VH-VL binders against Arf-GAP with Rho-GAP domain, ANK repeat and PH domain-containing protein 1 (ARAP1). Designs and how they scored, part 16

Target 1, 186 residues: Arf-GAP with Rho-GAP domain, ANK repeat and PH domain-containing protein 1 (ARAP1), of Homo sapiens (Human) (q96p48r954to1139)
Amino acid sequence: ASMGDTLSEQQLGDSDIPVIVYRCVDYITQCGLTSEGIYRKCGQTSKTQRLLESLRQDARSVHLKEGEQHVDDVSSALKRFLRDLPDGLFTRAQRLTWLEASEIEDEEEKVSRYRELLVRLPPVNRATVKALISHLYCVQCFSDTNQMNVHNLAIVFGPTLFQTDGQDYKAGRVVEDLINHYVVVF
Below, E stands for the ipSAE of ESMFold2; O stands for the ipSAE of OpenDDE; V2 stands for 0.75 times the mean of E and O plus 0.25 times the DockQ between their complexes.

## First folded at step 8 (VH-VL; framework fv_patecibart)

Design s5 (from r2 with light chain D30E S32N S93H; at its last look DockQ between E and O 0.04; V2 from the best seeds 0.00; counts 0 for: pae E 11.9 > 2, placed apart)
Fold by OpenDDE, look of step 8:
Structure s5 (fold): chain C 186 residues (1-186), chain A 120 residues (1-120), chain B 107 residues (1-107)
Amino acid sequence: as target 1 above (186 residues)
Amino acid sequence: QVTLKESGPTLVKPTQTLTLTCTFSGFSLSTSGVGVAWIRQPPGKALEWLAHIYWDDDKRYYPALKNRLTITKDTSKNQVVLTMTNMDPVDTATYYCAHRGWYTGYFDYWGQGTLVTVSS
Amino acid sequence: EIVLTQSPDFQSVTPKEKVTITCRASQSIEDNIHWYQQKPDQYPKLLIKYASESFSGVPSRFSGSGSGTDFTLTINSLEAEDAATYYCHQSYHLPYTFGQGTKVEIK
C-alpha cells in the first residue's frame, strides 16, 4: 500500500470527490457512454497500470484526452482504484450493514435505510458514492447501445465496491438498488 | 492524544441504579463516525460489551441487558453516561469506556476502568 | 449471538518460543476479528485488527491470520513482557462479543 491509498487522502475536488474518480468518470461520460460493454471489458493491463499510477501520483496533472486513452483502460483504472481502497467505499466496518439493507423487502423501507446509511458515510465517501452512482445511472440510460443495463453494471461493481470477488450476490444488489433508486435515495 | 476516564460510585447496593460517566479528550462526539462504548469485565472473567453511542445519538445495547441500560452523551462536555438499573452482585465488574469508530469497528482507545462492587 | 471460542485457555511458555492462540467463531465473520492484550490490572490494548493488520505501535513479533471461522494470533519469539491474557473480538454483528481469553505465562 502506498501513501494516499485511503479515499480521504486523495486529491479532492471542490465537491469532496477524489480527482482521480472525477477524471475517470468525466472521460467515460464524454467518450464511453455508448461503448459496448463499458466497465465489463478489461483494458490493457500495462496501460491501465500506468494510468492508475499517474492518477495516484498526481490526478490533477493528468489530462485524459479523447483518442489518447482507450475507454476500457480508463474504466479499468477506475474499477481497480475503487477495489483497492483499503477500507472500501462503504467503509470496512459497515460492509455487512449495507448488504443487509439490500435484503429489506419493503421498497420504501429499503430506500429509507439507504438514505440513512448514506448520510452516515464520511463526506468524501458519500460524495464519491453519489458521483459514481449518478454516473452509472447515466451509463445504463444507454444500455440499448452499450449493453450495460443496471443488472450488468451491478454484476461488475458489486464485487468491486464491496471487495467480495463475486462471492456475495448481495453486493450487486446494493449497487443495483442504488442505481434504480438514484433519484429518491440521493 | 486520546484519553478516556471512567468515574462514578465504586460501591452499589443490590437493586440500586449504577451511574457511570466517561470523560474523554482528544476526540469529539460531534465528529462523524465517532462512538463511545461501555465494556465490563467481572473479576477473572472475559470482556462483555454493554452499550454504544455514536455522534448522531444512535444507541446500541447488549440485548440481554437492554431493559436495564441507558446510554447518553453530552457532546459539549465530552461525556458519555451509562446507567444500569437493578444492580446485582453478579454485575460486579470493572467497567471500561472505550473509543470505537462506526467506520472502523474496533476499540482502539480505552479508559483505565473503574471497579464497581455490588454488595449489601 | 456469535460465540468466540479460544484455544487454549492457558499456556506456559519459555521465552523465545513461538506462541499460537486460536479463536473459532460460531459462524463466519469474514475477517472482522480483532485481538487484544490485557496485562494484569490494565485495560485491554488493541494488537491486531481485522485478523491480520497490526495496530500502531505493536511489535512485529505479533501477527494474525485467518478468515471465516478460524483465526490465529501468533507471537513469534515470546518476550517476558508478553505475559498477558489475550482476547479475540468480533465486530461483524451485534451484539459484539469476545472470546473467553487465553492466559499466557512465562516459564
Scores: ipSAE 0.892, ipTM 0.940, lowest interface PAE 0.6, mean pLDDT 96
Fold by ESMFold2, look of step 8:
Structure s5 (fold): chain C 186 residues (1-186), chain A 120 residues (1-120), chain B 107 residues (1-107)
Amino acid sequence: as target 1 above (186 residues)
Amino acid sequence: QVTLKESGPTLVKPTQTLTLTCTFSGFSLSTSGVGVAWIRQPPGKALEWLAHIYWDDDKRYYPALKNRLTITKDTSKNQVVLTMTNMDPVDTATYYCAHRGWYTGYFDYWGQGTLVTVSS
Amino acid sequence: EIVLTQSPDFQSVTPKEKVTITCRASQSIEDNIHWYQQKPDQYPKLLIKYASESFSGVPSRFSGSGSGTDFTLTINSLEAEDAATYYCHQSYHLPYTFGQGTKVEIK
């Protein structure tokens, strides 16, 4: 239900990361970093839904095999999982504060504010943000081949993580800022 | 080499609580992704999955038996314990514990099993 | 709950001949099927994981195939030591379930 911290109600791994997130990120890191349009392209709807269902049922038992799962199906399942979180990754309570932080003009102050906001997130949410942004940093490192630079990733993940309809430029800016400043923020 | 061994009573009276211990070596439940499951087999019948527990203490039970089963672990002792309440003659079976490797759905290593007979 | 139905229940086979055992799932489980061999008075041993992947140390005469709802375990040339009961097992959705078993005997 939407009562309480729903991210903490997921299957969690040793690093406080939902197993769904770890599994998808690990697969894409191993098999998808050079895939053109990764995260921008949609997987097949039925395959994505079935994969997501199996991950929600028992993520620890799901076998992600390159011959059986396309990277776009896995990336779509991850995006869907994040989009469907009842309170979102950044939480309803802190959503506006994160979006307001993106408007800070002084770059050093903005980075400091993001660090403060990270500390205020629930532990599972904080660990998941770090793991996801770390992964997206790696994805953009291969932008010459996969065509997904920081801006492209921000367009995809801004609405996904802040659960907007894609019209709020601040959500994308937060994601872009976190990727661009990954080394100093995390 | 991964090994598992079941221990506990071989004869239990109806209504009593069965406690079985799986003692293992060659792996640790501090390792991410690993787990131990309990599966039983009534004489001459098919295998039935009962429960499993993961390294992070996540637990799953066969739904119809959930109120009778408790699975726990002691990582420092390399043990997993299954408790089953209100035993009945229909629960007579060989009980196995089995290893689940890193993020796998299959049971790659099994104990030799222990036959538990429920009779007055 | 996903029901796995094996066919046949029992098979008596001449040595060196091909054995085929089928497992049908009540809904699609993709490749999340695993096969076990259980010889008399022994614990089950994993043969095939994820429909077609052979487990370490399993003789090459054992193979698996299928996806979705229909799966097959094949013993290409039956040996005397292969007399056993074979089970399929799905790990797609909890509760995990096993097929009812297929007993293979030597004629």
Scores: ipSAE 0.006, ipTM 0.535, lowest interface PAE 11.9, mean pLDDT 87
ESMFold2 (binder alone), look of step 8: mean pLDDT 93; pTM 0.944

## First folded at step 9 (VH-VL)

Design u1 (from s1 with heavy chain D57R, light chain Y96W; framework fv_patecibart; at its last look DockQ between E and O 0.08; V2 from the best seeds 0.00; counts 0 for: pae E 17.7 > 2, placed apart)
Fold by OpenDDE, look of step 9:
Structure u1 (fold): chain C 186 residues (1-186), chain A 120 residues (1-120), chain B 107 residues (1-107)
Amino acid sequence: as target 1 above (186 residues)
Amino acid sequence: QVTLKESGPTLVKPTQTLTLTCTFSGFSLSTSGVGVAWIRQPPGKALEWLAHIYWDRDKRYYPALKNRLTITKDTSKNQVVLTMTNMDPVDTATYYCAHRGWYTGYFDYWGQGTLVTVSS
Amino acid sequence: EIVLTQSPDFQSVTPKEKVTITCRASQSIYDSIHWYQQKPDQYPKLLIKYASESFSGVPSRFSGSGSGTDFTLTINSLEAEDAATYYCHQSYRLPWTFGQGTKVEIK
């Protein structure tokens, strides 16, 4: 897998989730849930780069262990991977459709729309979105400790997942909605 | 290799119904994300999108022509059919079918088109 | 519907010269603009996707730029084979629409 490869071209696990995503999420779940500012803090550029390169080369051979990698390096690698997807996690064609869905005022209608959009995603994308949002839901459960509530995570992942420069607040809203409504959307 | 080919009558009388068939290869409408659209072009004029059908049988129509258009698919035959009722000379155009991915959003593969003339 | 207005409608250009075609959208469509080339008696061929990304097999002399409402297709050095009508297309919102086209002829 390389930076130019689509999400479906990545090394995939049994659940259609890229191994690179699984490795990072798993490690952060084990070692980073209570880390203050998780996903907001930046890792060291050189370490993050090397880790990401290793994961892209052969994610299956990479085994992250507690104490060997800083959680901020791993989180930065994950964010960079997601940001650099050629078509984005929500696909290029449907990116704006997702953003528009965030503007639906009726909550039930909005949830229904998100369900519809998720079903139409490629299987790998859908699985990855579910895994990522599930993970972020877990992260926010520890917001009293890590200081990363739903809003803070949305601010971080909105631009990342929708490949924006933070100018479009709707990106954050989508992520916020998905986390808040995780149980009913997924 | 993706290929599309339009077939049907090249001459239609006013008020009659046009039926065009798009036969394709290199992809399947059973595949998630796959879509096929019809686009027409009057002689010397611009392109106009008419209808689109997705792998999940969801359909889209150009609003101004919605009442005249019907798009259907036969996945087993790799065919998409367009019907347009109450044809008028103004509907004279080259009709194209094209592949459009749900995830991509552009028409990446086209048929050669078939010229349909509406005349008494 | 979103209206795409191209400029100019027609231009005659000497080979090896630079060609610039503009497309203006009636509202912001971010980068959801695509460019097609249609030669006489042929079907439209995709050149540029999402404002600036070249489609597979497209010569490097073709490039696209722009965001929001104003977009540009550029042919850096016109070749004789580039004589065609060029169309911009938006996929931002239904109904999907095309520009009126720009015809490029060789002097």
Scores: ipSAE 0.159, ipTM 0.751, lowest interface PAE 2.3, mean pLDDT 93
Fold by ESMFold2, look of step 9:
Structure u1 (fold): chain C 186 residues (1-186), chain A 120 residues (1-120), chain B 107 residues (1-107)
Amino acid sequence: as target 1 above (186 residues)
Amino acid sequence: QVTLKESGPTLVKPTQTLTLTCTFSGFSLSTSGVGVAWIRQPPGKALEWLAHIYWDRDKRYYPALKNRLTITKDTSKNQVVLTMTNMDPVDTATYYCAHRGWYTGYFDYWGQGTLVTVSS
Amino acid sequence: EIVLTQSPDFQSVTPKEKVTITCRASQSIYDSIHWYQQKPDQYPKLLIKYASESFSGVPSRFSGSGSGTDFTLTINSLEAEDAATYYCHQSYRLPWTFGQGTKVEIK
C-alpha cells in the first residue's frame, strides 16, 4: 500500500480535494455529527488500518456504509491520513510561519495574516484546509450532543495537522482560530 | 546578496558516482521556508528538476531518479551536496543549484551551472 | 506528472514587435506557473512568478497572464537583449516540471 503520499499525489475530487478526505468528511457529516466524542474517540485499530489501506489504494471505489464502518473507524482513518502526509497539510515550508501567526495579539491582524498564508498554500492544500475547517465548524455546531466544541477539536487537530507531539499550544490555536473565524478567513 | 556556485568534477565515466557541491551565501538554509534545488539541463534541451532540500532537512526527489539521488546539507558550511550514482552518458548536462525563497514555488536565484560530461 | 507544452518552439521577430509565448498544462495548476529567461550560455533568470507577478528588476515590457491550464508570456516591444529561450515552470504538484522552451531570435 502507498504510505505517506503527498496531497497532490492523491485521487482528487471536483474541488481539488482528495477523495479520501471527501469520503471521510461526507460519511461523518451524514452519520457522525451527533456521535459523542467524535474525533476524540479512537476506532478499532485493525478496522481503521484496513479502511485507510483501502482508501489509499483506490478511494474512488470505497463506499462507506453505516453498520459496516463505525464512525470512529472513519474519523481515525481520516486523522491518520492527515498525520501521515509527508509534507503535512500546511506544508513543512510554511509550518513555522503558521504557528508564529497564532501569536499575533491583534485579532484582525492575525486573521489577515491567516488569509495571506492560505493564498500561499498550494491550491490542493488550500482547498483541503477549507473543506476540513468547514467540516469542523459543522461538528462544533452540534457540540451540545457530540461534546466536541471548538477547543476540543483544536486539541485533536492541532497536532494532527501540524504533525507535532502536542507539546506546542500554537498548533491548536491555529486550528481554533480558523474554525472561529471561518467566514472571514475563507 | 544571494549567490550560489556549483563545484565538482566536470568529467565522469559511466557507472561512476557524481558528487556536486552547491556553496551559497546571502541566505541561511536554517531560515523557515527556504530551500535549495538541483536542476539539470542536457545540452540544447529543457530544464529538469532533480532534487530539493528544505530548511528542516526534509527532501524531495524526481521519482524516476530517486534511487540514484541523495541530497544533503551542511548549514555550518553553507553547502548542499548532490550525489548521483551509476552515471550514464544520457546524464551529460549542465547542473544548477537554485534558491527557493520564503514559502515560494519559484527559483529566484541560480548558480552559474557546471557542465558534467559522462563519457567512456 | 504534469506536462507543460509551450508554443511556439521557435520564433524570429522584428525588433520592437510584440512577442507572445504560450504554455499549456496537462491539468489545472491554477496560478502556480513561473517564467524564466535563459540567454545563450547563461543560467535561467526568473521573470514572472505565479502567472502574472513580475519579479524584481524585470523590465515592464514583460508580462504574464492566464490561469488554470493556459498561460501566456508577453514581451510588449522586443529589444535586442531579449533574444533568449523562455521556459515555463509549474510548482503546483511534484514532480516540478518545466516546459520544453521557446527560443526567440531577432530578425
Scores: ipSAE 0.000, ipTM 0.461, lowest interface PAE 17.7, mean pLDDT 86
ESMFold2 (binder alone), look of step 9: mean pLDDT 93; pTM 0.948

Design u2 (from s1 with heavy chain T31Y D58E; framework fv_patecibart; at its last look DockQ between E and O 0.03; V2 from the best seeds 0.00; counts 0 for: pae E 12.8 > 2, placed apart)
Fold by OpenDDE, look of step 9:
Structure u2 (fold): chain C 186 residues (1-186), chain A 120 residues (1-120), chain B 107 residues (1-107)
Amino acid sequence: as target 1 above (186 residues)
Amino acid sequence: QVTLKESGPTLVKPTQTLTLTCTFSGFSLSYSGVGVAWIRQPPGKALEWLAHIYWDDEKRYYPALKNRLTITKDTSKNQVVLTMTNMDPVDTATYYCAHRGWYTGYFDYWGQGTLVTVSS
Amino acid sequence: EIVLTQSPDFQSVTPKEKVTITCRASQSIYDSIHWYQQKPDQYPKLLIKYASESFSGVPSRFSGSGSGTDFTLTINSLEAEDAATYYCHQSYRLPYTFGQGTKVEIK
């Protein structure tokens, strides 16, 4: 990983959340919660690329406004950012531990395991996971309108966050579990 | 700069207990994600992971040797101690301590190792 | 435990030639394989992490590839200083294990 590519090397806000994540999540919250297929639809490649480059260059200077950026471009930029993290959001060594946790049959035990794993994440990673899952929980609240229920979001973000290229169904399960149990896990 | 150094007896009699100390600098076991492992290598043989301790005092042992191994840490002294009971000539090896991150999963920094010979 | 089998056990190579070492895992470990170099009477040094990522300070002639069960360490142009034993290591599951090693000598 080159300098500035890791999550902790990003411009951070007061809550240890990368500004790039905050900008995207904030914009989508304001403009994209009722957008049909939000996070499932792909933005325009060139626009997404330019936006992501700008955010990576200086996220604090980027001001996303309604009407200036398409929500699918912003969502695509966020997904790409998360996907391209060198060590992944859940870190390289622990990503498989998270996937294994999804196989716990007892729900109470599973929730307890997720809590344990979250506490052990690096502070920036933990804060980012919390912010992202919170946001996704909000998105699914509008599933009647945007058609993105917990399962659909998990299908999208599982491969993105765990860098599994969709080959491991457990990735989606983790995301689904975290969204479903957001209140008790976080 | 990260450094690790193993210390302890270089000669142990059969059935005795081996105590090795790893003293390190450049990092602290108070840091989240930090771990220290012990790895041994018999002469002319492959590497064998023995034990690992993390910043939160979680410990892992090689299953076949678990009943013989104890790993502890002294954060204030930047030291990790490994004890191995009932030593046998087959346990003759160079013993290494190494840095391993909870988040990274590889041994990125090693001590020079100390040769421990088990003999009557 | 996961067994890592390296091939070959030994090879003698002329300087400037390409060296290829393989490591096969007894089960899929995705990319959780790491490579170490150990010169005589020295401690192992990390070369490649997660199958293909070079560790800091490692010469560009070293590279790694593979996924699942089959992995390869490549030295593009062997130098005299590269005489060493190379080990693969998996961090996929406890207990952590190493390959048996591949000794590379210079002709």
Scores: ipSAE 0.616, ipTM 0.855, lowest interface PAE 0.9, mean pLDDT 94
Fold by ESMFold2, look of step 9:
Formats: structure tokens, sequence, C-alpha cells
Structure u2 (fold): chain C 186 residues (1-186), chain A 120 residues (1-120), chain B 107 residues (1-107)
């Protein structure tokens, strides 16, 4: 049996974004934007696992405080959550269509296609994609200090979000495109 | 620069557990996107992917063999270990470990391979 | 799982002739196919990645093409050292699979 749209099984905030995603993004935005190698570095395995277990049990009860959680543990928990979604953030049904869109050479046509595809995602998935890409846009704004430009973030999040084994560069291209064109796509 | 070398027994009896170690240099499993795979080749036959492990400890196994395979890593020792239980003569093959580059799907660097013979 | 079928299984070719090896996937894998050369008693060596991108140090006589389900490895002018078995490999979806191999010999 397929698990279907598993984001809808999460505790959701007022904006239809899973609380687990909001908690991690908020903490990293507050404390991690200048951390060298943020998202590229792995957190401590035991601490990451414990944090993720707490968030999965009751994300509303987890309050991340500066000095109590290492940013790499929080970033690793977020990546693990997204990678482990049973149907993925972009859904199994739409995954190939998203990857094909990255091959459109005409930039205007490609951006229009991404807007169309976003409308077709389930509401929770669409809201989560927007929140995550907005966050990654902010992370790359601090690339002078954190060493994570758009390309570096795309390499990390492409496979994570599309759940592509074998490190398909097209998944990275979608993420890179969405960050670069954030204003016109969203 | 990048080198990999397989080590372990060359002769194993049926039902025994095979343990192979891949020792490598020129890269680290602390690099995001990097992984190590195990691939085997029975004599005169095609290549067969068995398992791989990524820098973040994500693991993947060939489905038909997943109950017999365990892959682990030790990043500080630059080692990846494959364990395969309940060996059978059909498992006689050359076993290779191979490097996967940064977020790539291909195997760019291979060890020399080690022939493992399963015989009474 | 995705099946890769190579054609032909075996090819005996005179020197300097063109060699063509085909790999057909059971479903679309876009460009997520890679080609390896394995000489007798050696480990496999990467030739072509992602259908058409040459790996570092690979002679220019080797080229790849195709997308979707049909892929081709070409050796423009066969050299004696090119006698080997060639494998295609898909990395689009787990489990990763290899073609059965194409053995190329010098006539």
Amino acid sequence: as target 1 above (186 residues)
Amino acid sequence: QVTLKESGPTLVKPTQTLTLTCTFSGFSLSYSGVGVAWIRQPPGKALEWLAHIYWDDEKRYYPALKNRLTITKDTSKNQVVLTMTNMDPVDTATYYCAHRGWYTGYFDYWGQGTLVTVSS
Amino acid sequence: EIVLTQSPDFQSVTPKEKVTITCRASQSIYDSIHWYQQKPDQYPKLLIKYASESFSGVPSRFSGSGSGTDFTLTINSLEAEDAATYYCHQSYRLPYTFGQGTKVEIK
C-alpha cells in the first residue's frame, strides 16, 4: 500500500507548512545563516536522530533555542525529514515532469512551466516548496561567509527533495532554477 | 590520487559469512554527496551492483539480497565494510568497491577487485 | 527494476572500422546511462557518463549518444587496444542495473 501525500499527515502550522519544517527553518534562519558549510556538513548522528525523533513525535512541543542545538544537527534533521518522505516533496506522480522541465532551454518557457507545475502540487507540498526555496534563497545571500552559493545548495537539495538515487544533476538544476527565479516563480 | 583496495578472505565455505573491507584514499566520506559501492562479477558474467553507502550514512541494497547484506562505514579510517551472510557457490565472484563522485550516478574509480571462491 | 539490453552480445571487427553498441532500457531513464570498458583480467573503466559526456582521459574515438530508452556507444576507428567487453549502466532508479555486456574482438 502506498502512503500517498504524507505531508498532510504532519502537524501543520497556520500557513499549511509542517511544523517540523517551520521549526528547523526558523532556527537556521535565526542562528545558522553565517555557519560555514551549512547544509553541506553533517550533524552528529546520535543528536540528529534524537532531534528528528522528537520532532516526529510532537513537533509543536519542540522549541529550538540558541546554544541548545547545534545548527548542523538541525539542518541534518530537516534534510533527513525531507529525504524520508514516503511520496517525496514533489510527489512520485510529478517527479519526472519536474525533471523534464529543467531541460527546457528557453528561460521564459521554463519559468512558466515551473509555475504550472507548482499549481498542480497538493497545497501542503506547494506551501512547503515555497517556504523551503525562500529559505535557501536567504541562505545563499550569506554565501560570502557560509560558503553555500546557489549551486552548492542545489547539489545538496536536488537529490534530497526529488529522492533521486545516483545523484541526478537534473534534480539539482530544478532547485537551482527555483532559487534563481524565486521572485517570478513564487 | 583516488585509490580503493578490497581486502578479505579469498576462500569461503558454504553457509559462512563473508566480510570484505574497502580501504581508500584521495577522498573522504565527510564530503557531501560522496559514496562507496560494492559491485560483483561472477566469472565470465556481467557486473552486479550489490550495495552502496553515502557520506550521510544512507544505505541502499539490491532488493533480492538485502536480507544477506550489511554495509557500514568508518569515516575516520577511510573504510567501508560489506558483510554477506550464508554464502553459496553461486556467490563466487570478483568483488569490487568503487567510488561515486559528488552527486554522480556513475562509478569513476574502482578497486582492483578480490576473487572470492565459495567451495567446500 | 529497469532492464538494460545490449546489442550485439558479440562483435568481431577489423581494425580501423567503426563499432556501434546499442543499449535499450525497459523504460525512460533520460540520460542517466554510463558506459564502461573492461579488458581481460582488469577492473571496469568508465568511458562515458550521462549518455554523451566523456570521462577524463578517454580517447576521442569513443563517443556516446541517445536519450530516453535507446543509447549508443560508438568507437569511430577501432584500435587493437579496444578489444574488451563493454557494459552500459543505468543510475536513474534503484536497483542500479548493468547491461549483459558486449564483447568486441579484433578480426
Scores: ipSAE 0.006, ipTM 0.510, lowest interface PAE 12.8, mean pLDDT 86
ESMFold2 (binder alone), look of step 9: mean pLDDT 93; pTM 0.944

Design u3 (from s1 with light chain S28R Y92W; framework fv_patecibart; at its last look DockQ between E and O 0.06; V2 from the best seeds 0.00; counts 0 for: pae E 12.2 > 2, placed apart)
Fold by OpenDDE, look of step 9:
Structure u3 (fold): chain C 186 residues (1-186), chain A 120 residues (1-120), chain B 107 residues (1-107)
Amino acid sequence: as target 1 above (186 residues)
Amino acid sequence: QVTLKESGPTLVKPTQTLTLTCTFSGFSLSTSGVGVAWIRQPPGKALEWLAHIYWDDDKRYYPALKNRLTITKDTSKNQVVLTMTNMDPVDTATYYCAHRGWYTGYFDYWGQGTLVTVSS
Amino acid sequence: EIVLTQSPDFQSVTPKEKVTITCRASQRIYDSIHWYQQKPDQYPKLLIKYASESFSGVPSRFSGSGSGTDFTLTINSLEAEDAATYYCHQSWRLPYTFGQGTKVEIK
């Protein structure tokens, strides 16, 4: 991996969140919450690629403005960024640990387990997960309009965040749990 | 530069307890995500993971040997200690300590290993 | 536990030839496989992490590939110094396990 490929090597904001993540999440929050199929719909490949390249080059210099960028391009860029993280958002070695947490039947125990795991994440990862899940919680609040309920978001982000290529349903469950229990987990 | 070195007895009698110490430098067990593991290798055989300890004192053991193994750390001395009870000739092996990150999952730095022979 | 089965157990290879070692996991482990090189009377050294990523200082002739259950370590052009036993290792699930090893000798 080259310099800047890992999450912690990204340009970071004051809250230890990569600026690239903040830019995308902020823009989608402002312009995309009511967009039908947000995060499910794919942007234009070329535009998404160019945006992602720009953000990776210098996220601080990228200013996403309403009307200038299609929300699906931005959402696609964010998903691709997260998917392509070399060590993953939840760290490579702990993927199974997170997936297994989703299998806990007792809800209180499960929430406690997620809290434990979050505390053990690197600070940048923890902050990023919190920001992302908070954002997704906000997105699902508009599910009547955007058609993206918790389940639909989990289907999209499970494979993305755990790099399981859709082969493990538990990936989606983790995301679903984190969104559903956002208030008590974070 | 990361270094690890194993120390302890090289000869143990059957039924006795083995105590090995791993002394390391270049990293600290006070750092989040840091861990140290013990791996052994019988002569001419494959590698076997034994135990692992992390910065937060989380400990993991090979299940089949769990009852015989104890792993501890002294962060201030940059040392990890492994004890193994009721030693048997079958436990004759080169014992390694190695660095392993909680987040990374591979053993990226190893000690030279110490051969422990169990014999009457 | 996850069983890693390497193939072959032994290879005698002429220098500059290509060497291929396979490792099969008893269950899906995605890319959580690592390769180690162990020369006689030395400690194992990490070569490849997560199936295909070269560790620092590893010569470019070493490469890894695979996903799921089947993985491959390749030495593109064998050097005399590459005589060693190679082990695959999984970090997917406890207990952590290693393959039985593949010994590579120089003809």
Scores: ipSAE 0.901, ipTM 0.947, lowest interface PAE 0.5, mean pLDDT 96
Fold by ESMFold2, look of step 9:
Structure u3 (fold): chain C 186 residues (1-186), chain A 120 residues (1-120), chain B 107 residues (1-107)
Amino acid sequence: as target 1 above (186 residues)
Amino acid sequence: QVTLKESGPTLVKPTQTLTLTCTFSGFSLSTSGVGVAWIRQPPGKALEWLAHIYWDDDKRYYPALKNRLTITKDTSKNQVVLTMTNMDPVDTATYYCAHRGWYTGYFDYWGQGTLVTVSS
Amino acid sequence: EIVLTQSPDFQSVTPKEKVTITCRASQRIYDSIHWYQQKPDQYPKLLIKYASESFSGVPSRFSGSGSGTDFTLTINSLEAEDAATYYCHQSWRLPYTFGQGTKVEIK
């Protein structure tokens, strides 16, 4: 039942992003922006797994309610969904090109290259990247309270989005660059 | 291969200013998320973090020593410099520089350290 | 600042026996604790990152556990080369701090 679960094979919402992503991002935006260590902390393994299984089976039927789901369980489910995408959020075909772009020394040239690469992504992937980075920009705006600045978010999401073991510094740099230049890139 | 090496005086007198240079290879401070830290260890005692600097020139210092410490970098020379003013015998220690890898909180690669003795 | 208290300060252990070192934080640091080994006259070497994640090349006899404020480093079958001082280090909040160290000797 979970075989062939690429990003384009997910249930999509009104904005052409996966419902599972929208549900998690919306819940954390409403209930989790001031939560200390959001995205860094792990949820309970069993609760996270049950939530993720429910979302994978029928994301449209899952409604997250304050008091019923811990923000860390929701954040962990989102991270696991993104990590486990068969082709990845940035696609395997474009992964290396994205990582190489992070090495561009001139900031304006680098930003222009990211804009070009975004246009090349499939529409669902592009919409999902925009939604996620927009959300992470909001999270870091509360970093004085939640302790999650751009650097900390890049540590979490670099390996998650590029499906690495955390030893590829380029993945974190892409995420940090996209957050720092959100307005110009998107 | 990541390497770091500390250089500078091994003997200073009380009240003098210590300047230590960390010269490294195998990474660059133009790399987003990379940093270099200074940690010291008095003889027979625990490790003490002093300061670090990130690729974007963000600098952090141990609060009690903030008025005595200055950390700077020269990305083109692959160097980080620590300056510590008003040295005292209690500052006698081995001083290490260390790589702070890819957006991490841990120090994965360390220099050999340099012993700095403060005495009259 | 966050104080890390290690226990014990010193252990003398028979070869092949299990070594347990604890680190207690003065406030919650989640999993932002790291363990280092320092052999005599050497620089510290990273063993465990983020409470339980082994660093590359670290022998499987070393493991870490814990969360929140109470953390443990375990050496499951001590070897002669493991005689060293072990430090925990928190990276949750500045200033970064280290425990006072635990010296492990071979009996």
Scores: ipSAE 0.006, ipTM 0.504, lowest interface PAE 12.2, mean pLDDT 86
ESMFold2 (binder alone), look of step 9: mean pLDDT 93; pTM 0.948

